# VH-VL binders against Imidazole glycerol phosphate synthase subunit HisH (hisH): the designs that were tried, part 7

Target 1, 225 residues: Imidazole glycerol phosphate synthase subunit HisH (hisH), of Colwellia psychrerythraea (q47xb5)
Amino acid sequence: MTSAKNVIVDTGCANLSSVKFAVERLGFEVTITDDITIIQQAEKVIFPGVGSAKHAMKNIKAKNLEAALQGLTQPVLGFCLGMQLMTESSTEGKKSSTEGNNDDNTSHIVPCLNLIPTNVEPLKAQGNRLPHMGWNTLTQVSNHPIFKGISEGDYFYFVHSFAAPISEYTIASCEYGSTFSAAIAKDNFIGCQFHPERSSALGSKIIQNFLELDSTELNQELVNL
Key: E = the ipSAE of ESMFold2; O = the ipSAE of OpenDDE; V2 = 0.75 times the mean of E and O plus 0.25 times the DockQ between their complexes.

## First folded at step 1 (VH-VL)

Design n13 (framework fv_anetumab; at its last look DockQ between E and O 0.08; V2 from the best seeds 0.00; counts 0 for: pae O 8.8 > 2, placed apart)
Fold by ESMFold2-Fast, scan of step 1:
Structure n13 (fold): chain C 225 residues (1-225), chain A 119 residues (1-119), chain B 111 residues (1-111)
Amino acid sequence: as target 1 above (225 residues)
Amino acid sequence: QVELVQSGAEVKKPGESLKISCKGSGYSFTSYWIGWVRQAPGKGLEWMGIIDPSDSYTRYSPSFQGQVTISADKSISTAYLQWSSLKASDTAMYYCARLGYESWAFDIWGQGTLVTVSS
Amino acid sequence: DIALTQPASVSGSPGQSITISCTGTSSDVGSYNLVSWYQQHPGKAPKLMIYEVSKRPSGVSNRFSGSKSGNTASLTISGLQAEDEADYYCSSYAGSYTFYVFGGGTKLTVL
């Protein structure tokens, strides 16, 4: 019986109050929920996350959210780990013993929601410190609707050690020792590696663009990077 | 070692304010949520609420919304449970417990703080 | 407060098996695979025995097992020992709004 226009999916992430405040500050109401029916009936879904993909996927499965999230047709915006969970898989780094054991590469791969067919890999920082933590610029920005009013060179806040590589799904790039996807999209699913809720006025603009998004705009042919 | 240490027993009168504490040690305090559980004398465990110490986001059981305040000070790895005006019915053992992200259950418990409210 | 339904007491003899039920609703036990069981000895804090319906923390005896069918979760203790005599509480995730709920508790007596 409760209709919520805007929803924040509760996967147990630590940034819920920041995300809620960022939405409400723009004049929108938003509901934090893990109720499948409320999520499915929402007009906009925000999918935030912090931490490891392994733990997040375990929680999504334990809450019986996997199939529900995969079936969403309305616009969905993921932040940071939320973006990573939208991919096919995450390679969270080798958990190998100091001993010379045979590595099975599959033991390091965490299957995710497979909403956008790319993968998350350890960030190739080329000697720069990990995590990539702090303010950094978008080096290329597509004409995707969430970037209305956003330009190359604009600063966003990043905190991550893993990233999706450049692919046909990349809608914005960033450089930190190597070039990676700052944002990815496919159909109704949009993910940002940065934290819009922590990126000041420009982050607020991303959230506003998403919440004001006309669903028909996502059915247009997108111009990629 | 990983542990939660709670403040000592309290004896109070109705109408008095009280703030009890739960200090975490041996782990990254901001990486785990801290829940509060009440146990009245001779009764069962009762869920009160939880806090994320990294941003102080709180959720309360409907029964405790507006009756208590849960807070945390991450600089000293301590969570708090507070009453502005105690009632005799607040007499109980109060436990803090850490929400384990691997288990999604309360894997580490404080020793409990006994609060007695009587005239 | 929404409480899960447990029997007030159960009893068994050393070496036998007992089962404690925990009945909730479709919005807690029935919806989520996030059921936990806690053991509490008199004067002590609760101890986690089972999480995610059927998993054991390190150091918990394999005599303790958990299961779930529909809206009912169960804790089974096999090979009963005197030390198992305690109160047992189930708990379930109950959605983002309520978050968690506890059962009323079951006193296990080992005769």
Scores: ipSAE 0.046, ipTM 0.615, lowest interface PAE 7.8, mean pLDDT 87
Fold by ESMFold2, look of step 2:
Structure n13 (fold): chain C 225 residues (1-225), chain A 119 residues (1-119), chain B 111 residues (1-111)
Amino acid sequence: as target 1 above (225 residues)
Amino acid sequence: QVELVQSGAEVKKPGESLKISCKGSGYSFTSYWIGWVRQAPGKGLEWMGIIDPSDSYTRYSPSFQGQVTISADKSISTAYLQWSSLKASDTAMYYCARLGYESWAFDIWGQGTLVTVSS
Amino acid sequence: DIALTQPASVSGSPGQSITISCTGTSSDVGSYNLVSWYQQHPGKAPKLMIYEVSKRPSGVSNRFSGSKSGNTASLTISGLQAEDEADYYCSSYAGSYTFYVFGGGTKLTVL
């Protein structure tokens, strides 16, 4: 029986090697896989992503991963698109058709994994350029275990044009024209809008905190923002 | 001025112990990792291992695991490379170098410490 | 430690462009964008010339450039000058077991 302690889910996105390096330089082993059994048996699951929700969800369905990901009970950490795929839906889908007066194909809502009850919508940048690209601070940080050693005002690297609004699932916030969720969590599912693998020592601290989680820590009563 | 200053050249006999040093200055010592690189006479560069001075996390090249000890004293901004029993084959130039965290590249190098082991 | 394969020597005349290759495997150069190049003059410590495949540190001449295709990285030196005569080493992240390796080195002679 083959098993791996730490797994990066291979959803077909392009940044897998960067995430793998980020884990390995911290002294952890990690396996990139789309094998459902290996994913389900892992102790920690990393769910990376860049690009469009539509493409990522298509690949997840083609690999028969949707139900397996929805059924995970161990800690799961998503980066950027990976966080967005944990929500109920995203408006970042592409237009699929312009035919017909009564169709609404000019923009599409992409159903996602529906793990955290919130949605992804265009970032209200209020005159700032999109994408939100570069280093920015966390404006509020909760007591969630992944934030051990992380404080308000700490810098992380962002590249995104869509975001989750503030909700009861928000565990860190950031401002770029408007305030949005820099991170969200529910139960075992944790998502960061920023890229921990590109956020220097503090980004590595997020990854380390996640990989060192006691599986029982996520069942604690947590104080939200 | 960011620099790494290494201890002076050593002439030793087989079986003797040795500890050489690498002192960082001009930057936050605990914010970067330190690596050690060997260069035998007329030969190429060999990565020996690294240390994170903030918590003493170490990683050794498979070829050097168990052959040397890498350590650091962050209170004096100094990293060390140590042998318990030198061999003639340990004759080489030894460099310390600062490791850029995201680049995974050695951006600042010490001047080197020549270790000569002969009878 | 498995070394990355470099030619033992390369030569060129002043003003020419030369390229030094660094061939690894699908497990190192092919899998990661973490290739670096170092220049070493006789009796001196190495100097970082290129990192992350193609990036130059501050103070390194734009005559030095780097690239990668498949399992092979390349350092290109344009407008060759006498002071470029040195040994050149590539390096790469090499996965969680091997962790990091240097190439065997290339002696550049300026004719």
Scores: ipSAE 0.311, ipTM 0.735, lowest interface PAE 4.7, mean pLDDT 89
Fold by OpenDDE, look of step 2:
Structure n13 (fold): chain C 225 residues (1-225), chain A 119 residues (1-119), chain B 111 residues (1-111)
Amino acid sequence: as target 1 above (225 residues)
Amino acid sequence: QVELVQSGAEVKKPGESLKISCKGSGYSFTSYWIGWVRQAPGKGLEWMGIIDPSDSYTRYSPSFQGQVTISADKSISTAYLQWSSLKASDTAMYYCARLGYESWAFDIWGQGTLVTVSS
Amino acid sequence: DIALTQPASVSGSPGQSITISCTGTSSDVGSYNLVSWYQQHPGKAPKLMIYEVSKRPSGVSNRFSGSKSGNTASLTISGLQAEDEADYYCSSYAGSYTFYVFGGGTKLTVL
């Protein structure tokens, strides 16, 4: 198979159609694949995800994608669960899902890809309804290249019950009972907790920024939140 | 108005080939995926497959993989479902439907094409 | 092809509320909030009634509502009317392997 410039990783746990459409309507070509060689040779990699971390990691392993993903050196953008999978671990219920309503009371720690050294934890909603669903604003936005043209107060679409805390890897934040990471980044790995593909023009802008990103820009010193 | 218009009813014999069509209008045809759904007489809905008309990316249900071919001509906003060799068991109503971008639901449906295969 | 499990039939009197269940697996209904419901009258194409578990398209009566718990989604029709007599199908995104799946359908009779 021939190499592709842009790739959407098919983990078996993603809304692939929506992501593909979001990319293509911007005028970019993109290939959906679980082929390791094609993924490795891609200039840009989009890493979407929905459902539970446990289920997703199981599929990733079943497809032998784990080592390949961990070894990627080109820019990678994780969507929602995809972002969470980039972390060291996720604490989830037995049947917990970023887009599910029935979380078990028993929490389990799911080892993830460990690309960004932070941990995903249950969202501290402080009495707010879970999951966090719908439009919400970014409260802080760094100067990370992916957020070119994005400002504090801008709305994005969220669907999640778990979140990464504020850390040195946070490049945007959001409020929902507590402050959590709306986006995180380390080296060539970037993750958004929200769904850019469902976030209207601003979400499209983020996707565009990523697809047009020069790898050298990721090596620049960023202002942390 | 947004609509999908399907080709007319077909009466065929076993072994014959067939290609039915679904034409979209009132919206950007290449911006939405088109699915095909089979409904045998008195039976339920069966998802057959789906196509992205923009680049002809296609997915099939395991039950229909290799049994039919889904294609599209974006220049005329038309999707197709075709058989190389029909069987009596292919007798059914066939619907095309537009898959919503965010909803992952079929929000617009064609009127259906009845295919009858008999000796 | 594996379908989502629905009761074959349900019935109710005018004004009553009825519920139709749709049971899937952890690979479809249990993993995604992408359950949809369709209404189909005899000789007609299906009509989208609910999407994303509980959202209504424009023009759909608020008598129709959806919910999900675990691997089971539910369609509730309140204030049952004669016109509600139809077949109802659930559906769901089913991951990259299966992609999409319908339920077996439920015939609703209004007594």
Scores: ipSAE 0.013, ipTM 0.548, lowest interface PAE 8.8, mean pLDDT 89
ESMFold2 (binder alone), look of step 2: mean pLDDT 93; pTM 0.947

Design n14 (framework fv_anetumab)
Fold by ESMFold2-Fast, scan of step 1:
Structure n14 (fold): chain C 225 residues (1-225), chain A 119 residues (1-119), chain B 111 residues (1-111)
Amino acid sequence: as target 1 above (225 residues)
Amino acid sequence: QVELVQSGAEVKKPGESLKISCKGSGYSFTSYWIGWVRQAPGKGLEWMGIIDPSDSYTRYSPSFQGQVTISADKSISTAYLQWSSLKASDTAMYYCARHYYDSFGMDVWGQGTLVTVSS
Amino acid sequence: DIALTQPASVSGSPGQSITISCTGTSSDVGSYNLVSWYQQHPGKAPKLMIYEVSKRPSGVSNRFSGSKSGNTASLTISGLQAEDEADYYCSSYAGSYTFYVFGGGTKLTVL
């Protein structure tokens, strides 16, 4: 085993090769790994994910990654499910997602990594179809370093049925029947609900901003939404 | 070279069980969904469902919910389509395809497995 | 079972342009930029020609283009060639319940 400057955490999810290719197209080297030592020694950690929070948390615990991820002090960027896993908890089970679902909004809570103290809940789509799928705009954007060169009205690719609400941790918002957190951050942990690896030149800009991020920039007072 | 290779043609009787396979090679198998598509003789394409091999997440077309089971074994990069009890109406060409999880476009297809169900 | 509406057949001569329509509803084609087009030659598996309404996979000729207006997606083939003769299917994401649907297919004849 050897050390790596940039790592992508292997949580067993789909999408790892797409994230790797997005990073490599920008001229950076990156290693996909579930090795705790390599992850802890990295300068930058990317935490992607797709699928179920419950299944992803089982995989994280089975690989003994939970405590290691919670103890990271270097910058960490999560995508989609990766962002959701950074929260305190996610609800699962929503009506109309499968045939035979009743009208009762019965959900069970999946404890996540609790890196950013907000929660993921079913998206309040107000009659719009779920998942929220396709290109949509950022309605508000903070001065967070990952948003250098990104403006309100810029398009990113979304595919999700669950979202974090607006909170003190929100660094960008989006509207789809209701307003939700397009991105959240606390200290060294940053999460995007959208898929930067799928969001064309603007998504590449988010990844580039993260990989070029000086840790000193995260120690200054950030302007949140 | 990115490729999906399906199991060979099957001739079965009504009431028999069947499991056909779709093996991926040349790419990260868990980074894409696998979809199944049916084409009855001389008819159009019908989407049956998908599986995410990384966590076995499945979604079925309402027409196929309860009619078939889709599964995958990521350790051998293989997806499966299974019937517990075949009907004559299951006679068709069955395709597997690599499915983009976000756009749903299917960019790599298997060669097809012909399933004939007759007495 | 939702099916997207396509004409059963279209025809054209070599060098001409033809367009195949794919009409859905506001709950599928109208709501999402998730339309794909597939080409199928007799006895062969389908080939992806267009995804996300207008994007081409590597190796697909720029003679093939896709667009969408309201609930109708369109595939346009310019500079028709004999090898374009095939069946063409559109598809779309159709919401969380139905998930994904194909159109009925269009047989293209190059005269």
Scores: ipSAE 0.000, ipTM 0.437, lowest interface PAE 15.3, mean pLDDT 85

Design n15 (framework fv_anetumab)
Fold by ESMFold2-Fast, scan of step 1:
Structure n15 (fold): chain C 225 residues (1-225), chain A 125 residues (1-125), chain B 111 residues (1-111)
Amino acid sequence: as target 1 above (225 residues)
Amino acid sequence: QVELVQSGAEVKKPGESLKISCKGSGYSFTSYWIGWVRQAPGKGLEWMGIIDPSDSYTRYSPSFQGQVTISADKSISTAYLQWSSLKASDTAMYYCARGVYDYSSEWGPYYFDYWGQGTLVTVSS
Amino acid sequence: DIALTQPASVSGSPGQSITISCTGTSSDVGSYNLVSWYQQHPGKAPKLMIYEVSKRPSGVSNRFSGSKSGNTASLTISGLQAEDEADYYCSSYAGSYTFYVFGGGTKLTVL
């Protein structure tokens, strides 16, 4: 079954139909699954997410997916929350999505999958509206293979209130009051803060580059920002 | 004061084109989405679609995909709903509403907090 | 049929409480805490009364409250007043494909 070649991880947090359709319109088959065996045997794994890191990690653990995801050796592409879950931790979980009360300084750091050793923090928007919602440009773009045909100044769609800072793992940057990681990578794990499935032709190009990715390209020395 | 002001009532014949408007004021127009909701005479509310004015990204209800076009001109804080060829079944009150989106709701409005006064469209043969 | 199920009508007397139900599926009301309630008086635009299942916008009376159990959301109006007589619509976020779905509406009569 060709759909087993490419998988979308079902973390139980999101309607994944838009991601499935974004892959299928490029001519690829893809399967939405939480089955550990199917995920491990796939050639490509897409790890999307929306919502809070706290709820997503609870669902990942409840489905016994944590160790399976940490052990993946094939290319994995996370976007939005999926990228954030690839980090060591997120401070996103210190704010309740049901309460919205910001005056209590009781912090709750959410441990994530620790696939890429950076952290997610509140976006320093410097008075600009949160969430950072809308089209924005990549200010710096590395030579990473997912960026074939992508250049500095290209527009992608963002919707987030939390971000990973610039680090040795940054492969693309964006500015919204402050500069943050638009994409991060380490080994076979690649994360985009933007939503490729909502980023028109350029977003489709990111997905296509990922699905056509030769794993030997990830074993070469890549220049991070 | 947040306000959405819609264009006036329209009387059209089947096959004619139409474009109605919704002008936002009292807020940052590009910071919220605009949704369109239809209400046929004596019937309930039907969500038609939504636009993000910051980038003109649109999503349509499956029932209205291909039936109408939603657009926006952020320079004049105005959203539009248009038909290339009206049908008698398009007779309805059309509301625009300000859609609140946050990261917990994926791609759509979380809820609609302010509504326009409505535009009555009558299509008679 | 993606519409949420509401009773066509409910009635109550001044000072009493009434509850309006809104039943969906596990893919909308059951999956998301993103249920809203709108009030519509004849000839007027809808007004947001409740969002996120149980939250009230500024200016909405605390006589209006919302709740959810499984696939069913409920709007409760306590201390009924004549001005509460209106149509009430529930809505739910329905995922990234459908986005938003409305209930069929409930006519509240204050007798």
Scores: ipSAE 0.000, ipTM 0.446, lowest interface PAE 12.1, mean pLDDT 84

Design n16 (framework fv_anetumab)
Fold by ESMFold2-Fast, scan of step 1:
Structure n16 (fold): chain C 225 residues (1-225), chain A 118 residues (1-118), chain B 111 residues (1-111)
Amino acid sequence: as target 1 above (225 residues)
Amino acid sequence: QVELVQSGAEVKKPGESLKISCKGSGYSFTSYWIGWVRQAPGKGLEWMGIIDPSDSYTRYSPSFQGQVTISADKSISTAYLQWSSLKASDTAMYYCARQEFYWGFDYWGQGTLVTVSS
Amino acid sequence: DIALTQPASVSGSPGQSITISCTGTSSDVGSYNLVSWYQQHPGKAPKLMIYEVSKRPSGVSNRFSGSKSGNTASLTISGLQAEDEADYYCSSYAGSYTFYVFGGGTKLTVL
């Protein structure tokens, strides 16, 4: 059996090569795996995701990864859907709203890993197009170690229709018709709504900060947004 | 080692369709975005758009939205630029380029010259 | 359209320094530290010389340097050499609607 210092969790995504390459470009070795023992023994865990929270959670449960992920004590960094899977639940599917029609069959709430006790809800885009797709700024940035060298006004790549609201777990915010959590954190679990692997030099900085993170830094009190 | 190789020069008439290609090699194709840049004869560079080959996400400059289609086939590490109906004003050198840094293109294809005349 | 303003031409002698300006707006150069500079020799594809205002890719001579003040970015070439004679283009990220824009280009002549 192979052990690995840095791991990318295989959540069943079609393409993990961009995440793997983003890590390797910084000079780090990384292993893509769904092996519980390798994940648990890793020093750093990256938890990426694209697509459906429902599909991802089904795969996580089928691979018996749910309890293993919930029990991780080392730093874990989630990207986009990976961040959303760290919350208590995600709202998916489209609702048809008609006068006098309460058809709940057109919507679902997907229970997620509940690592960070917030929820993912439809983004209140206030007439702007969904998904929120493209480059956008961090409007507020906390003193979290992952943001060393990152400032308010810095640009990251987003592609999403759902977002976590501002809460006590918010470590960075973004505005797109409304203000939402660009990143959230609790203890060893950190999630970014943006895609660091697609955000060029600034995204590389986030990944580098994470991979160089001393877990004792996560026990420091953070300034809330 | 990293290389972007573009298809050969094209001579077309107005109204004809065209699809030109850009093949990446020596790197993980889906780990970088590919941009397309136009240069009319004796003129400057114009950014046309960009594609993420990993999910086929595209974005176009406002000037080129609806005028061209950018696509990619990640199974053969190739990006494409396509016109449904060429105009004489489409005569230009077309470059593909790999995005390495935040809006910086580090490797460029050799260019495909497209000439549209009657 | 040309979004960033560059002088059409600049000239210098071997061994001298020259500076090429690139002026945008508060929605591009003024808002982002995401200015790149490209060198293009006749008949060739552009080559990245500077990215993120002032950083050099591996293999680019330290004679090339970049800076920015307000809405204007600058490329400075020190110790001019004959092979520096080329067209130079600046570029900038220009927000989520426009994304990316180029300057009009500057022809550098080394006399």
Scores: ipSAE 0.000, ipTM 0.448, lowest interface PAE 13.8, mean pLDDT 85

Design o07 (framework fv_ofatumumab)
Fold by ESMFold2-Fast, scan of step 1:
Structure o07 (fold): chain C 225 residues (1-225), chain A 120 residues (1-120), chain B 107 residues (1-107)
Amino acid sequence: as target 1 above (225 residues)
Amino acid sequence: EVQLVESGGGLVQPGRSLRLSCAASGFTFDDYAMHWVRQAPGKGLEWVSTISWNSGYIGYADSVKGRFTISRDNAKKSLYLQMNSLRAEDTALYYCAKDFSYGEYYFDYWGQGTTVTVSS
Amino acid sequence: EIVLTQSPATLSLSPGERATLSCRASQSVSDYLAWYQQKPGQAPRLLIYDASNRATGIPARFSGSGSGTDFTLTISSLEPEDFAVYYCQQRSDWPLTFGQGTRLEIK
């Protein structure tokens, strides 16, 4: 087994190369792995993902990663679906019905890792197009260390149809027909709904801030939104 | 029906300036990034510049950086390219192009192009 | 900058034949690659985005595949209107870049 300082968790979903290159461009080495021992020994863990929470959770369970991820004590940063998997649950699942036209209105809950006690729900876009796709601003930004050099009004790239609502865990907000959590955090777990690896110089700042993060900074009381 | 109509091209001496315009219709102009892409006679496509929906993000090809300025007027549904210090190498057909989505940086609709010739 | 190299430069085929066009990136672009068709005197037309997704209105005979550095555009059975120049384009990193093009011509 080889140890690694920085890791990207391979949950079995999508191409992770863009995240790897975003990290390497900043001068850091990083390893993509699903090896529990390597993940547990890492100093920093990046948890990216695109696609469905149901598929991702199936892969996490198949790889025996659920308990390992829940037990991580080092800083962990999730992107997009990775953020959503950190919550208690996602309502993106849909229950089929053997009866009538109303089967499209049924849904079921997809249990996630429950690292941050909030939930993912359909984005209340209030007539705006879904998915919420493209560049949009952070409307409020907390004093969390990942936001060093980031301010209200800064642009990040979003592509999502589901979002976590504003809660005590919100560290940045965004508006798209309604206000939702652009980023959430609890203890060592940090999630961004936006894609830092696709968000130009500002996204690079988020990744750099995370990789340079002193773990003691997460033990201090922070002002939340 | 999406339409992009470029204008402002012409024959110009090296070192001079031209301002290209693009009039957009048939879509919500202020929701999309806009782009300039050029094509020299008999050659391939070269990306020139990008501007986000609100002008908050702007990018340029290294060959034009410091000489060209992209801008937009959302109220007029118009895209502009101010070209200064023109060189023979800038000779091309200049296309106005609409972003595929809200910043994915693919080009789903293009104008017919406007010709810029830099020559003595 | 990321350089995209297309091959062959020219492909001579007859209607009804299968065409396979290649695009190779100097470094990984993940799946952030598109294909365009350009006919003489016309602006380019988006065919494929994110390596394998057909744009709206594009016939099923067009398909894209690949990831990382190696990509292909396939036209399963050529129609007369398919003879054109084809370009790949990446959006993985700035600056945005295009390949030099492959000219598909009638044999």
Scores: ipSAE 0.006, ipTM 0.459, lowest interface PAE 11.7, mean pLDDT 85

